# Ledger of designs, part 4: VHH binders against (R)-2-hydroxyglutarate dehydrogenase (hgdH)

Target 1, 331 residues: (R)-2-hydroxyglutarate dehydrogenase (hgdH), of Acidaminococcus fermentans (d2rju7)
Amino acid sequence: MKVLCYGVRDVELPIFEACNKEFGYDIKCVPDYLNTKETAEMAAGFDAVILRGNCFANKQNLDIYKKLGVKYILTRTAGTDHIDKEYAKELGFPMAFVPRYSPNAIAELAVTQAMMLLRHTAYTTSRTAKKNFKVDAFMFSKEVRNCTVGVVGLGRIGRVAAQIFHGMGATVIGEDVFEIKGIEDYCTQVSLDEVLEKSDIITIHAPYIKENGAVVTRDFLKKMKDGAILVNCARGQLVDTEAVIEAVESGKLGGYGCDVLDGEASVFGKDLEGQKLENPLFEKLVDLYPRVLITPHLGSYTDEAVKNMVEVSYQNLKDLAETGDCPNKIK

## First folded at step 18 (VHH)

Design l3 (from i2 with I99M)
Fold by OpenDDE, last read:
Structure l3 (fold): chain B 331 residues (1-331), chain A 121 residues (1-121)
Amino acid sequence: as target 1 above (331 residues)
Amino acid sequence: QVQLQESGGGLVQPGSSLRLSCAASGFDFSSYAMAWVRQAPGKGPEWVSSISYSGTRTWYATSVKGRFSISRDNPSKTLYLQMNSLRPEDSAVYYCARMIRTPEGYTYDYRGQGTQVTVSS
């Protein structure tokens, strides 16, 4: 079976190849995203395609796939909004997705941002990189074992984050819309208000629900402890960016770490060094360094996460091809 | 077996109030977030309100915000929807639904038979 893999970075290619040893596909990995007619036409002669985020299997591209004789459409993402699923079904494409990849990838990044903000390592290392080795009052830090960490969202990622913080000696409390059982050893589940009241560090790992809007609002921020750290490696839409900026500027927030932005497509993946950002809120966020730390959506950019995504995708394809069904079939 | 049974629906005049109840059985009610959804004739299902497992957090559709109130009693395994200032457009079959987690958010795995609410002058 010939498989075309979209949006594969050079550093990821060895993982795709290594994982394929078990499956024996004829794979072609390309850096291109499915976002044009031309990129859709790349699937000529292939039996299956593996998509990623920002690949758009819209009606036009699906028609091209159908014409070319593509049989299977896979996405190595949990999200499927980039696929016109209804039309794909109409065309008879079996589809599968990857519901879970390494929760550690995102959780560890969140913890890293929190710790960088807590210990002011971004500030200090930026200075020493310029050969300034003076110690100042800003560098004085709390130890995480003396902190209460609040985890909002206790799904797979949130639980891992909680475990990591607990392992570092922090008091960990968490909030979720469900009662989460079996976490009592490393996390105490409490109300959101209690999380806000008690936490020195809050990390967000909740899903974004459009109907519910942002979780981090002005009211949310007002209820937080003065000087507390906020981390969002989940979804940009979960936060009122303007409110967060104001909170950091006023000192209400001691720091903000994020791996996602509402409207991130305008900046992430681009080298804009020396340029003014079009979005004034993003410009302000950048200007608030080192109190604001932005990573450009790197949560899943790890060896383990990529491996998991690829392996599951290959297995999905195998299942679909051999049985006509898959546990991760897109319904 | 998971069971949800709605009650409290009826025919009422605009501006009136109605309180719906949902009796839950067959599962650990106190561990689950719950929701009310409604479906009017000729329309698809519409989310009305959700409540967290402990009842400490609630969410409302824009169309019912300020008029409806969701609550729960975990010991009696009952979900409630207080509907005030009812409007004709609120007419629908109302369902209580058990929420479950999905990779992208939440969905419902069980719902009751529903209770009819009709608002008419």
Scores: ipSAE 0.834, ipTM 0.954, lowest interface PAE 0.4, mean pLDDT 96
Fold by OpenDDE, look of step 19:
Structure l3 (fold): chain B 331 residues (1-331), chain A 121 residues (1-121)
Amino acid sequence: as target 1 above (331 residues)
Amino acid sequence: QVQLQESGGGLVQPGSSLRLSCAASGFDFSSYAMAWVRQAPGKGPEWVSSISYSGTRTWYATSVKGRFSISRDNPSKTLYLQMNSLRPEDSAVYYCARMIRTPEGYTYDYRGQGTQVTVSS
């Protein structure tokens, strides 16, 4: 079985290779994303492709895969929005995804962004890196133990985030569409309105549902505490980017940390230093540093997360090839 | 045993109102988000509305927004759908569905037998 793996970074390559010892695939790992006709054509001679976020298996690329004789399409992500699943099915592609990988990876990043914003470490370290060691009023910070942290979405990632903040001494409140059992020791479940009203820090860990739209709207922001911090390491589509920008500019938000952007494929993975960004909203976000902190979708960029997603993907492929089905088949 | 039983459907004229009810049993109703879905003849299932476990959050399909209202009474384990300004295109079998979490979002693991809603002049 020949397998083409997209978007593989150099530091990840050893993990791909190590995990493959158990499976014995003929793997080729490329740094390129599936985002052009040319990158789709790279699959010539391969039986399977392993995609990641910002790889787009759209109709055009799927047609190319079909023409080339690709048999299996896998994504090493929980999200599958980057795949035209209906068309892929129409073309007869078995597909599989990775439903779960290291909730800690994303939760810890969210906490990190929150803490950076709370303690102004991005601001201060950028200054000291330039040999400015003056202390100013902006550097004055609250301790997290004196904060109320709101967690929106209390799935696996949200619960881990809640646990981490609780461990740091914060008062943690949370909201989910379901009642979550067994979390009373570290998180009090309340209404979304109460989360908005009481939280000094809000971190989003909800799924994006197209029919529901963005969670972070102008109304959402209006209900937040003045100067509160917002963190989104979930999905870019969960936030009204323009509204967030306005909120930061007005001081309504004290800070915004994000690992995802709506339309992030246009910028993430690219060195655009010294260039004006095509998306004016992204340009504004960048300009709002240090109040706005952007990481380029690093949530799953950890040793454990990568190992897990690769192993599961390889297993998915094996199952599909041997049985025509797998537990993580995209339906 | 999880049971959902819809009621309240019928034949009505355009512009009229109906209130659907769903009686739930066999599970902790108050812990689950619930949804209404509908299926018209020859069409696939269509999501109509959802409500959080506590009832504090609600969602609506664009096609019914402003006309339909979802609510719940946890003590009586009942889900409701108030349908106002009904249109012929609202004609379908309406199902009450229990929501569950998936890695990608939400789905349904149980639904009732449905109640027929027919809007016709």
Scores: ipSAE 0.788, ipTM 0.923, lowest interface PAE 0.5, mean pLDDT 95
Fold by OpenDDE, fold request of step 20:
Structure l3 (fold): chain B 331 residues (1-331), chain A 121 residues (1-121)
Amino acid sequence: as target 1 above (331 residues)
Amino acid sequence: QVQLQESGGGLVQPGSSLRLSCAASGFDFSSYAMAWVRQAPGKGPEWVSSISYSGTRTWYATSVKGRFSISRDNPSKTLYLQMNSLRPEDSAVYYCARMIRTPEGYTYDYRGQGTQVTVSS
């Protein structure tokens, strides 16, 4: 079976190839994203395509795939909004997705941002990189073992984050829409209000529900401890960006770490050095460094996460091809 | 084993109030978020309201905000929906639903038989 893999970075290619040893596909990996007629036409002669985020399997591209004789459409993402699923089904394409990656990848990044903000390492290392080795009052820090860490969202990622903080000696409290079983050893479940009241560090790992809107609102921020750290490596839409900016500026927040932005596509993946950002809120966030730390959606940009995505995708394809179904079939 | 049984529906006048109940059994009710959904004739299901496992957090559809109130009693394993200022457009079969987690949000794995609510002059 011939498989075209879109949006494969150079550092990821060895993983794709290594994982393929078990499956024996004839794979072609390209750096291009599915976002034009031309990129869709790349699938000529292929039986299956593996998509990623920002690949758009819209009606036009799906028609091209159909014409070319593509049989299977896979996405190595949990999200499927980039696929016109209804039309794909109409055209008879079996589809599959990857529901979960490495929770550690995202959790560890969140913890890293929190710790950087807590210990002011971004500030300090930026200075020493310029050969300024003076110690100042801003560098004075708390130890995480003396902090209460609040975890909002206790799914797979949130639980891992909670475990990591607990392992570092912090008091960990958490809130979820559900009661989570079996976590009492490393996380005490409390109300959101209690999380806000008691936490020195809050990390968000909740899903974004459009109907519910942002979780981090002005009211949310108001209820937090003065000087507390907020981390969002989940979804940009979960945060009122303007409110967060104001909170950081006023000192209400001691720091904000994020791996996601509401409207991040306008900046993430681009080299905009020396340019003013079109979104003034993003410009303000950048200007608040080192109290605001932004990573460009790197949560799943790890060897293990990529491996998992690829393996599951290959397996999905195998299952679909052999049985006509798979556990991760897009329905 | 999981059972959800709605009750309290009926025919009422616009502006009136109605309180729906849902009796849950066959699972650890106190650990689950719960929701009300409704379906009117010829329309798809519509989310109405959700409540966290402890009852400390609630969410409402825009169409019912300020008029409806969701609550729960975990000891009796009962979910409630207080509906005030009812409108004809609120007419539907109302279902109690158990929520479960998905990779990107929530869905429902169990739903009751529903109770009919009709608002008419």
Scores: ipSAE 0.826, ipTM 0.948, lowest interface PAE 0.4, mean pLDDT 96
Fold by OpenDDE, fold request of step 20:
Parts: C-alpha cells; structure tokens; sequence
Structure l3 (fold): chain B 331 residues (1-331), chain A 121 residues (1-121)
C-alpha cells in the first residue's frame, strides 16, 4: 500500500520510517501541508493519506482524492475539524484519527512555560546572552513549592501537568467539568472560581467548545490573583487574546505563556523576522516579551508524541484495510 | 443500567414557563456533566444547555441564554431545566443527556426518551 504523509518535518522522517518497518508500507513523506489543490494532487497514485493539523480535507481536496483513487484518509491528530467528515463519508472514504498522543509532550511544555515565567529565565538568559550579568529586581522569583498551581481541564494532559507541578512541590488545585477519580494525591478538585482566586499559576488544558466560547475572558482574568501567570498550550480560541494583552500590560498578569494562538496559521511556521505582523494582537503579544512567551505550537513536537501518532496511524490504516474497521475510525 | 427519564413537558402558550426534570439512575450522577438537548421535527438535535458535575459551571446555547436555566441536585440525582419566556421555536422533544469526554470535547453516551415541549398560541 502506498501512503502519502503530509507535513512531515525532517527530524520526524526517521520516526516515520522506523515505525513503518513493522507495516511495510510504501510511504512518501512530504513537508507540504494539504492546503491547496496542488498539495491534494500529490496524492496521485497513493492508496492512503496521513494528515496532520492544518491539513484541510475540504470538499475540494476530497474531490481530488476521489478522482485520484485515494482509498483511506487518516489524520494523526485527536482533532478532526480539519476534515469535512460528512462529505468524506459521502464519498465513501474510511477515516481514522489518533485519539491519544503523548500527554507529557504538551504538559511538559506548559510546565516549562510556567517555570520560565516564574523564574524569569527568558528575561535573564536573553540578557546574559548579550553579556549582561547584572542581577536586578525583576529577576527575583517565587519558588514553585510556594505556589498554588491551578489546572483548568483535568483530562489526560491536565492530569500530567498536575502531577508534574505536584512533583515539584507545588500545591495543585484543578477544575474539570467532570469529577475526576483517583487524583486526590496530587490534585484537589475545586470550583473554577476557587482556582482563579488561589492560583499563582494557571494552566489551561480544556477543550475548546465553540458554543461555549473562550474560557479565559476578562471576567476570568479579573478574578485571578494579581501578578499570576497564565499558560495556554491547549487551543488559541480558549483565550480572549485582547483581554490577555490588557492584563499583561496592566500587570494583572505577571506573565502569559502560550503554544497556541487564535488564528495562528497566519504566523506559525513562518519566518517573519523583521516584519510587522498582520494581526495587531499578535504584534502586541510579541512586543510583551519577556512577559509573554510564545512557542509555535510545539506541544506534540517530540519524539514520543510523533512516534505515537505515526504508529497509531499506521495501525489504523492496517485495520481499515484488512477489516474495514478500526477502533479509531471516524464515525 | 444507566437510565435517564425526562418529565415536565407539555403544551403551553408563548411567554409561559416550564420546568423540566430528569431523573438519573444506574450511574454515579454526581461525577458527570449533564446536558439538555432538543430535537424538533425535521431538524437535527440541538444543544440547549450543559452543567458541570458539581453544578458550579453552566453553559447555554445562544438561542436560550437568559431564558433557560440549568441546575442539578446531586443527592437526588436530578437534572433540571427551567424554561422561561418560551417561544414557538422552543417546541421540541427535550432530552436529558449524560456527557462523556472525547479527545477534542464532549459527546453524549446516554439520553432519555425525551419530553415533548410545545409552545403554541
């Protein structure tokens, strides 16, 4: 079976190849994303495609796949919004997704963002890199063991984040729409208001529900402790970006770390050094460094996460091909 | 066995109020977020409202915001939907639904038989 893998970075290629040893596919990995007619046409001669985030299996591209004789559509993501699933089904495409990839990858990044902001390492290292070794008042930091960390969203990622912070000695409280069992040793479940009231650091790991809107609103921010740190490595849409900017500017937030932006496609993956960003909010965020730290959606950019995504995707394909079904079939 | 039983529906005039109830059994009600969804004839299911396991957080569809109120009593394992200022467009079968987590959000794994709400002059 011939498989086209989209959006594969050079550092990921060995993982794709290594994982394929077990499956024996004829794989082609390309750095291109499925976002144009031309990239869809790359699937000529292939039996299956493996998509990633920011690959768009829209009606146009699905028609192209159908015309080309593509049989299977896989995404190595938990999310499937980038696929017109209804139309894909209409066209008869079996589809599968990856429900779980390394929660540690994202959780660890969130913790890293938080710790960088807490200990002002971005600020300090940027100075010492320029050979400024003076110690100033801004560098004075609270130890995490003296912090209360609030985790909003206690799914797999949130729980790992909670565990990490707990392991570092922090008092960890959390909130989820569900009651989570078996976490009492490292996380106390409380109301969102209590999280906001008590937390020195808040990290968001909740899903974005369009109907519910942003979780981090002006009201949310108002209820936070003065000088608290906010981290969002979940979804850009979860935060009111303008409100966050205002909060940082006013000192309400001591810092903001994010791995995602609402509208991130306009900037992430691009070298825009020396350029003014089209989105003025993004420009402001960048200007607020080192109070604001932005990583360009690196949460799953780890060896373990990629391996997991690839293995599950290959297995999904195998199952679909052999049985017509798989546990991770998109229904 | 998970069971959800809705009640409280009926025929009412526009501007009137109804209170729906959902009796839950067969599972740890207090651990689950719950939702109300409705379905009108010829239309797909529409989300109405959700409530967290503890009842501390609630969400509403834009179409019902300010008019409907979701609440729960965990000890009695009952979910409620207070519907005020009812409109003809609110006419539907209302279902109580148990929410479950998905990788990218939430869905429903159980719902009741529903209760009919008809708003007509």
Amino acid sequence: as target 1 above (331 residues)
Amino acid sequence: QVQLQESGGGLVQPGSSLRLSCAASGFDFSSYAMAWVRQAPGKGPEWVSSISYSGTRTWYATSVKGRFSISRDNPSKTLYLQMNSLRPEDSAVYYCARMIRTPEGYTYDYRGQGTQVTVSS
Scores: ipSAE 0.830, ipTM 0.948, lowest interface PAE 0.4, mean pLDDT 96

Design l3 (from i2 with I99M)
Fold by ESMFold2, last read:
Structure l3 (fold): chain B 331 residues (1-331), chain A 121 residues (1-121)
Amino acid sequence: as target 1 above (331 residues)
Amino acid sequence: QVQLQESGGGLVQPGSSLRLSCAASGFDFSSYAMAWVRQAPGKGPEWVSSISYSGTRTWYATSVKGRFSISRDNPSKTLYLQMNSLRPEDSAVYYCARMIRTPEGYTYDYRGQGTQVTVSS
């Protein structure tokens, strides 16, 4: 079984190799994405491909795969919109995806950003990196055990974030569109208005539903406690960026942390040091450091998340090859 | 045993009001977000409105916002859709749907048989 894996970074290679020990595939990992005729032709001599979200399995590339004799299409992603599913079915390609991987990876990053804002570590370490060891009043901090933490969205990731904050001694409250059972030991489920009214720290873990619009609006921010911290490591579209900028500038938000931005493709993955950013809202966000912390969509860039993506993809391929079906088959 | 039964549809003139009801049974209604979905002849299903488990959060499609109001009564396990200022474009079969989580967000795992709403002169 020869497998071509697209969009693989050098640091991920040992994980691909280690996961393969129990499968024994003949794997080739390339940094390229499936996005041209030339990158589709890389699959010559391969039985299966493993895609990423920036791989485009459109009609042209699927025709090339069929001609080359590729038999299986896998994607190490939860989203599948980058694959023309109907055309792939017409050509007879079985397909599978990775619906879930480590929720801890994202929850931990959100907790990290919240704690950096609460304890002023970005501010302080930026100064000590320049040999300034003077202690000032801005460094004075509230301990998290004296904070209420609000979790918006109590799916898998939100519940992990709630558990971590609870373990640190915080009072944890949360909101979700469903009643969430079994969380009583670490989180009290309350209304959104109560989360806004009571929370010193709010972390967003809700899905983005286009029809519902943003969650963090000017009204949302107005209802928050003065000086509260907000963190979004979920989806950039959940937040009105201009409203957040205004809230930080006025002091309504004491801090804002994010791993995502609406329109992030214009900046994430690029070295733009010394340049003016095209998006003026992103320019303003960067200027608000250290009250604003931005990580460039790193939430799932961890050992466990990559291991999950790769292991599940390898297992999906085994299931498809042996039985013609698998639990994660794209239908 | 999940059952959803819609009622309250009918033939009305433009500008009229209707109130749709959905009787739910066979599940813990008060724990689930719920939705109304409609389907006109020859068209795919269209989301109309959603409501959180407690009823404290509601969402509306742009085409109905300001005219329709979703509500629920958890003790009686009933979902409602108040439809005001009805237009011919609102003509469809209206379905009550139970929402569930997916990796991408939410979907529907059950809907009822629907109730017909027809708005014409």
Scores: ipSAE 0.762, ipTM 0.932, lowest interface PAE 1.0, mean pLDDT 93
Fold by ESMFold2, last read:
Structure l3 (fold): chain B 331 residues (1-331), chain A 121 residues (1-121)
Amino acid sequence: as target 1 above (331 residues)
Amino acid sequence: QVQLQESGGGLVQPGSSLRLSCAASGFDFSSYAMAWVRQAPGKGPEWVSSISYSGTRTWYATSVKGRFSISRDNPSKTLYLQMNSLRPEDSAVYYCARMIRTPEGYTYDYRGQGTQVTVSS
């Protein structure tokens, strides 16, 4: 079984190799994403591919895979919108995904960005990196135990974020489209309006539903407390980027942190130092550092998340190849 | 046992209004987000509208925005769809659906038997 794994970074290679000891696949890991005809053609001679979320299995690339004799399409992601599922089914590709992996990885990154913004560590360390050790008034901080933290979306990741902020001493409130039972020890479930009205920090952990549009709109931001912090490590499309820029510029948002951007494929994974970015909104976001923090889709780039994503992907392939089915089959 | 029973459909002329109801039983209705889904002859199911557990957030398909209004009454365990300015393309069987969480977002695990809406001259 020859497997081409896309979007693999050098530090992940030992995990791919270690997990393979129980499976014995002939694996090739490449740093490239599936995003061009050229990168689709890399699958020549392979039986299976393992994709990431910034891999685009569109009709063109699926046609190439079919011509090359690729038999199985796996993705080490919980999201599957990067695959044209209907066309892939038409071409006869069995597909599987990784529905659950360490929720702690994403939650921890969101908490980290919020705390960096609250405690002004990006501002301060950027100055000390240039040998400026002067203390100024902008470094003065509210302790998180005196904050209300609002969690929008109380699925697995949102609940872990809520638990972490609760453990730090914050008052935690949250909102979800469902009533969530069993969270009372660490989170009070409230309406979205109450999250907006009361929160000093809001972290977004909701799914993106295309038909519903963005969650963080100009109206959402207008209802937030003046000077509040917003963090989005979920999906870039949940946030109106122009609205967030305006809110940071006016001081309505005291800080914005994100690990995702709508249209991020144009910049994430690339070294663009010294260059003008094609997307002018991304150019503006970068210019707002250190009040805006951008990590380039690092949420699942941890030891536990990578191990789980790889192990589950390898098991999915084994199940599909041996039985034609698996628990994580994309239907 | 989850039960969803739709009612209120009928044959009406273009421009008319109808109000659909869905009686729910066998589960904690007030804890679930709910949806209306419709299916026209020869077509796959089409999402129409969704509402959060408390009723404070609502969503609509582009094809029905401004014409349809979803609501719920949690004490009576009833979901509603007010359909105004009906068009022939709104003709379908309308289903009340219970939403559940998935890793990718949301899906439906139960729907009712449906109620027929026919809009024709």
Scores: ipSAE 0.739, ipTM 0.922, lowest interface PAE 1.1, mean pLDDT 94
Fold by ESMFold2, fold request of step 20:
Structure l3 (fold): chain B 331 residues (1-331), chain A 121 residues (1-121)
Amino acid sequence: as target 1 above (331 residues)
Amino acid sequence: QVQLQESGGGLVQPGSSLRLSCAASGFDFSSYAMAWVRQAPGKGPEWVSSISYSGTRTWYATSVKGRFSISRDNPSKTLYLQMNSLRPEDSAVYYCARMIRTPEGYTYDYRGQGTQVTVSS
């Protein structure tokens, strides 16, 4: 079984290889994403592909895969919107995904961005990198033990974020559309309005539901405490980017951290140093550093998350190839 | 055993109002987000409205926003849909649904038998 794995970085290779010991696939890992005719054509001679979220299995690329003899489409992601599922079914491609992997990976990145903004470490270390060791008033920080942290979305990832902030000594409150049992030791569940009114730090871990629209709107931001910190490591569509820019520029937000952007495929994974970005909102976000921190969709780029994604993808392929079905089949 | 029982449908004229009710039993109603979903003949299910466990957050499909109002009464374990300014295109079977979490968002694990709403002439 020959498997082409897209979007694999050198540091991930040992995990792909170690996980393969129990499967015996003939794997080829490439750093490229499936986003052009040329990258689709890399699958010549392969039976299966493993995609990432910035791989686009659109009609054109699926036609190329069919012509090349690709038989199985796997994605090492929980999201599947990058695949034209209906067309892939029409072409006869069985497909599978990874519904769950380490919640700690994403939660830890969100906590890290929040703490960098709270303690001004990006601002300060950027200055010391230029040999400026002066201390100024902007570096003065509130300790997290004196903060209220609001968690919007109390699924698996949000609960881990709540536990980490609680372990750091913060007062933690959270909101979810469901009542969440068993969190009382580290999180008080409250209304969204209470999260907005009381929190010094808000971290977003809610799903994106297209019909519901963005969670972080101008109204959401107006209700936040002046100077509060907002972090989004969930989905880019949850946030009105223009509203966030306005809030940072006015000082309503003291800081904004994100690992995702609505439309991120135009910039993430690319070296655009010295160039003006096509999306003017992204240009403005970059210009707001260090009050705005952007990581390029790194949430699952950890040892545990990659191991989970790879093991499940390999097992999905085995199940599909042997039986025509698997628990994680995309229906 | 989870049960959801819709009522309040009927045949009405355009511009009329109806109030749908859904009696819930067999689960902790006050812990769950709930939804109304409708299905017209020959069409797939269409999400209409959702409400959070406490009732403090509500969402509406664009086709019904401003005309429909979802609410709940947790002590009586009842979900409601107030439907105003009804149009022929609102004709459907309306289902009360219990929401659950999935890796990608939410889905429904139970719904009732439905109540027919017909808006004509």
Scores: ipSAE 0.762, ipTM 0.930, lowest interface PAE 1.1, mean pLDDT 94
Fold by OpenDDE, look of step 18:
Structure l3 (fold): chain B 331 residues (1-331), chain A 121 residues (1-121)
Amino acid sequence: as target 1 above (331 residues)
Amino acid sequence: QVQLQESGGGLVQPGSSLRLSCAASGFDFSSYAMAWVRQAPGKGPEWVSSISYSGTRTWYATSVKGRFSISRDNPSKTLYLQMNSLRPEDSAVYYCARMIRTPEGYTYDYRGQGTQVTVSS
């Protein structure tokens, strides 16, 4: 079976190839995204395509795939909004997705941002990189074992984050809309208000629900401890960005770490060095360095996460081809 | 087996109040977030309100915010919806629904048979 893989970065290619040793596909990996007629036409002669988030399997591209004789459409993402699923089904395409990545990838990044802010390593390393080795009062830090860490959202990622902080000696409390069982050894479940009241560090790992709106609001921030650290590696929409900026500026927040922004497509993936950002809120966030740390959506940009995505995708394809079904079939 | 049974619906005048109840059985009620959804004739299902497992967090649709109140009693395994200042547009079948986690958020895996609420002068 011939498989075309879109949006494959150079560093990811060895993983695609290594994982394929078990499956024996004839794979072609391209850096291009499915976003034009021309990129859709790349699938000529291929039996299957593996997409990523910024690939758009719209009606036009699906028609091209159908014409070219593509049989299977896979996405190595949990989200499927980039695929016109209804039309794909109408055309008879079996489809599959990857519901879960490495929770560690995102959790570890969140912990990293938290620790950087707690120990002021961004501040200090930026100085020493300029050969300033003076120690100042701002560099004084709490040890994490003397902190209470609040985890909002205790799904797969949140639980891993909780475990990591617990392993570092912190007191970990958490809140979820569900009661989570089997976590009592490393996380005490409490109300959100209690999380806000007691936490020195809060990390968000909740889903964004449009109907519920942002979780981090002015009210949320008001209830936090003065000088507390907030980390969001989940969804940009979960936070009122303006409120967060104000909180950092006022000192209410001691720091804010994020891997996501509301409207991040305007900046992430782009080299805008020396330019003023179009979004004034983003400009302000950047200006608040080192109190604000922004990573450009790197949560899943890890060897394990990529491996998981690729392996599950290959398996999905195998199952679909052999049985007509798979556990991760898009229904 | 999971069972949800709604009650408390009826015909009422605009401005009146109703209290809906949902009796849950067959699962650990206290561990699950719960929701109310409603469906009016000719319309799709509409989310009304949700409540966390402990009852400490609640969410409301904009259309009912300030008028409806969701609550729960975990010992008796009962979900409630207090509906005040009812309007004709609130007329629908109201369902109690058990929430579950999905990769993208939340959905419902069980709901009751529903209870009819009709607001009319």
Scores: ipSAE 0.780, ipTM 0.923, lowest interface PAE 0.5, mean pLDDT 95

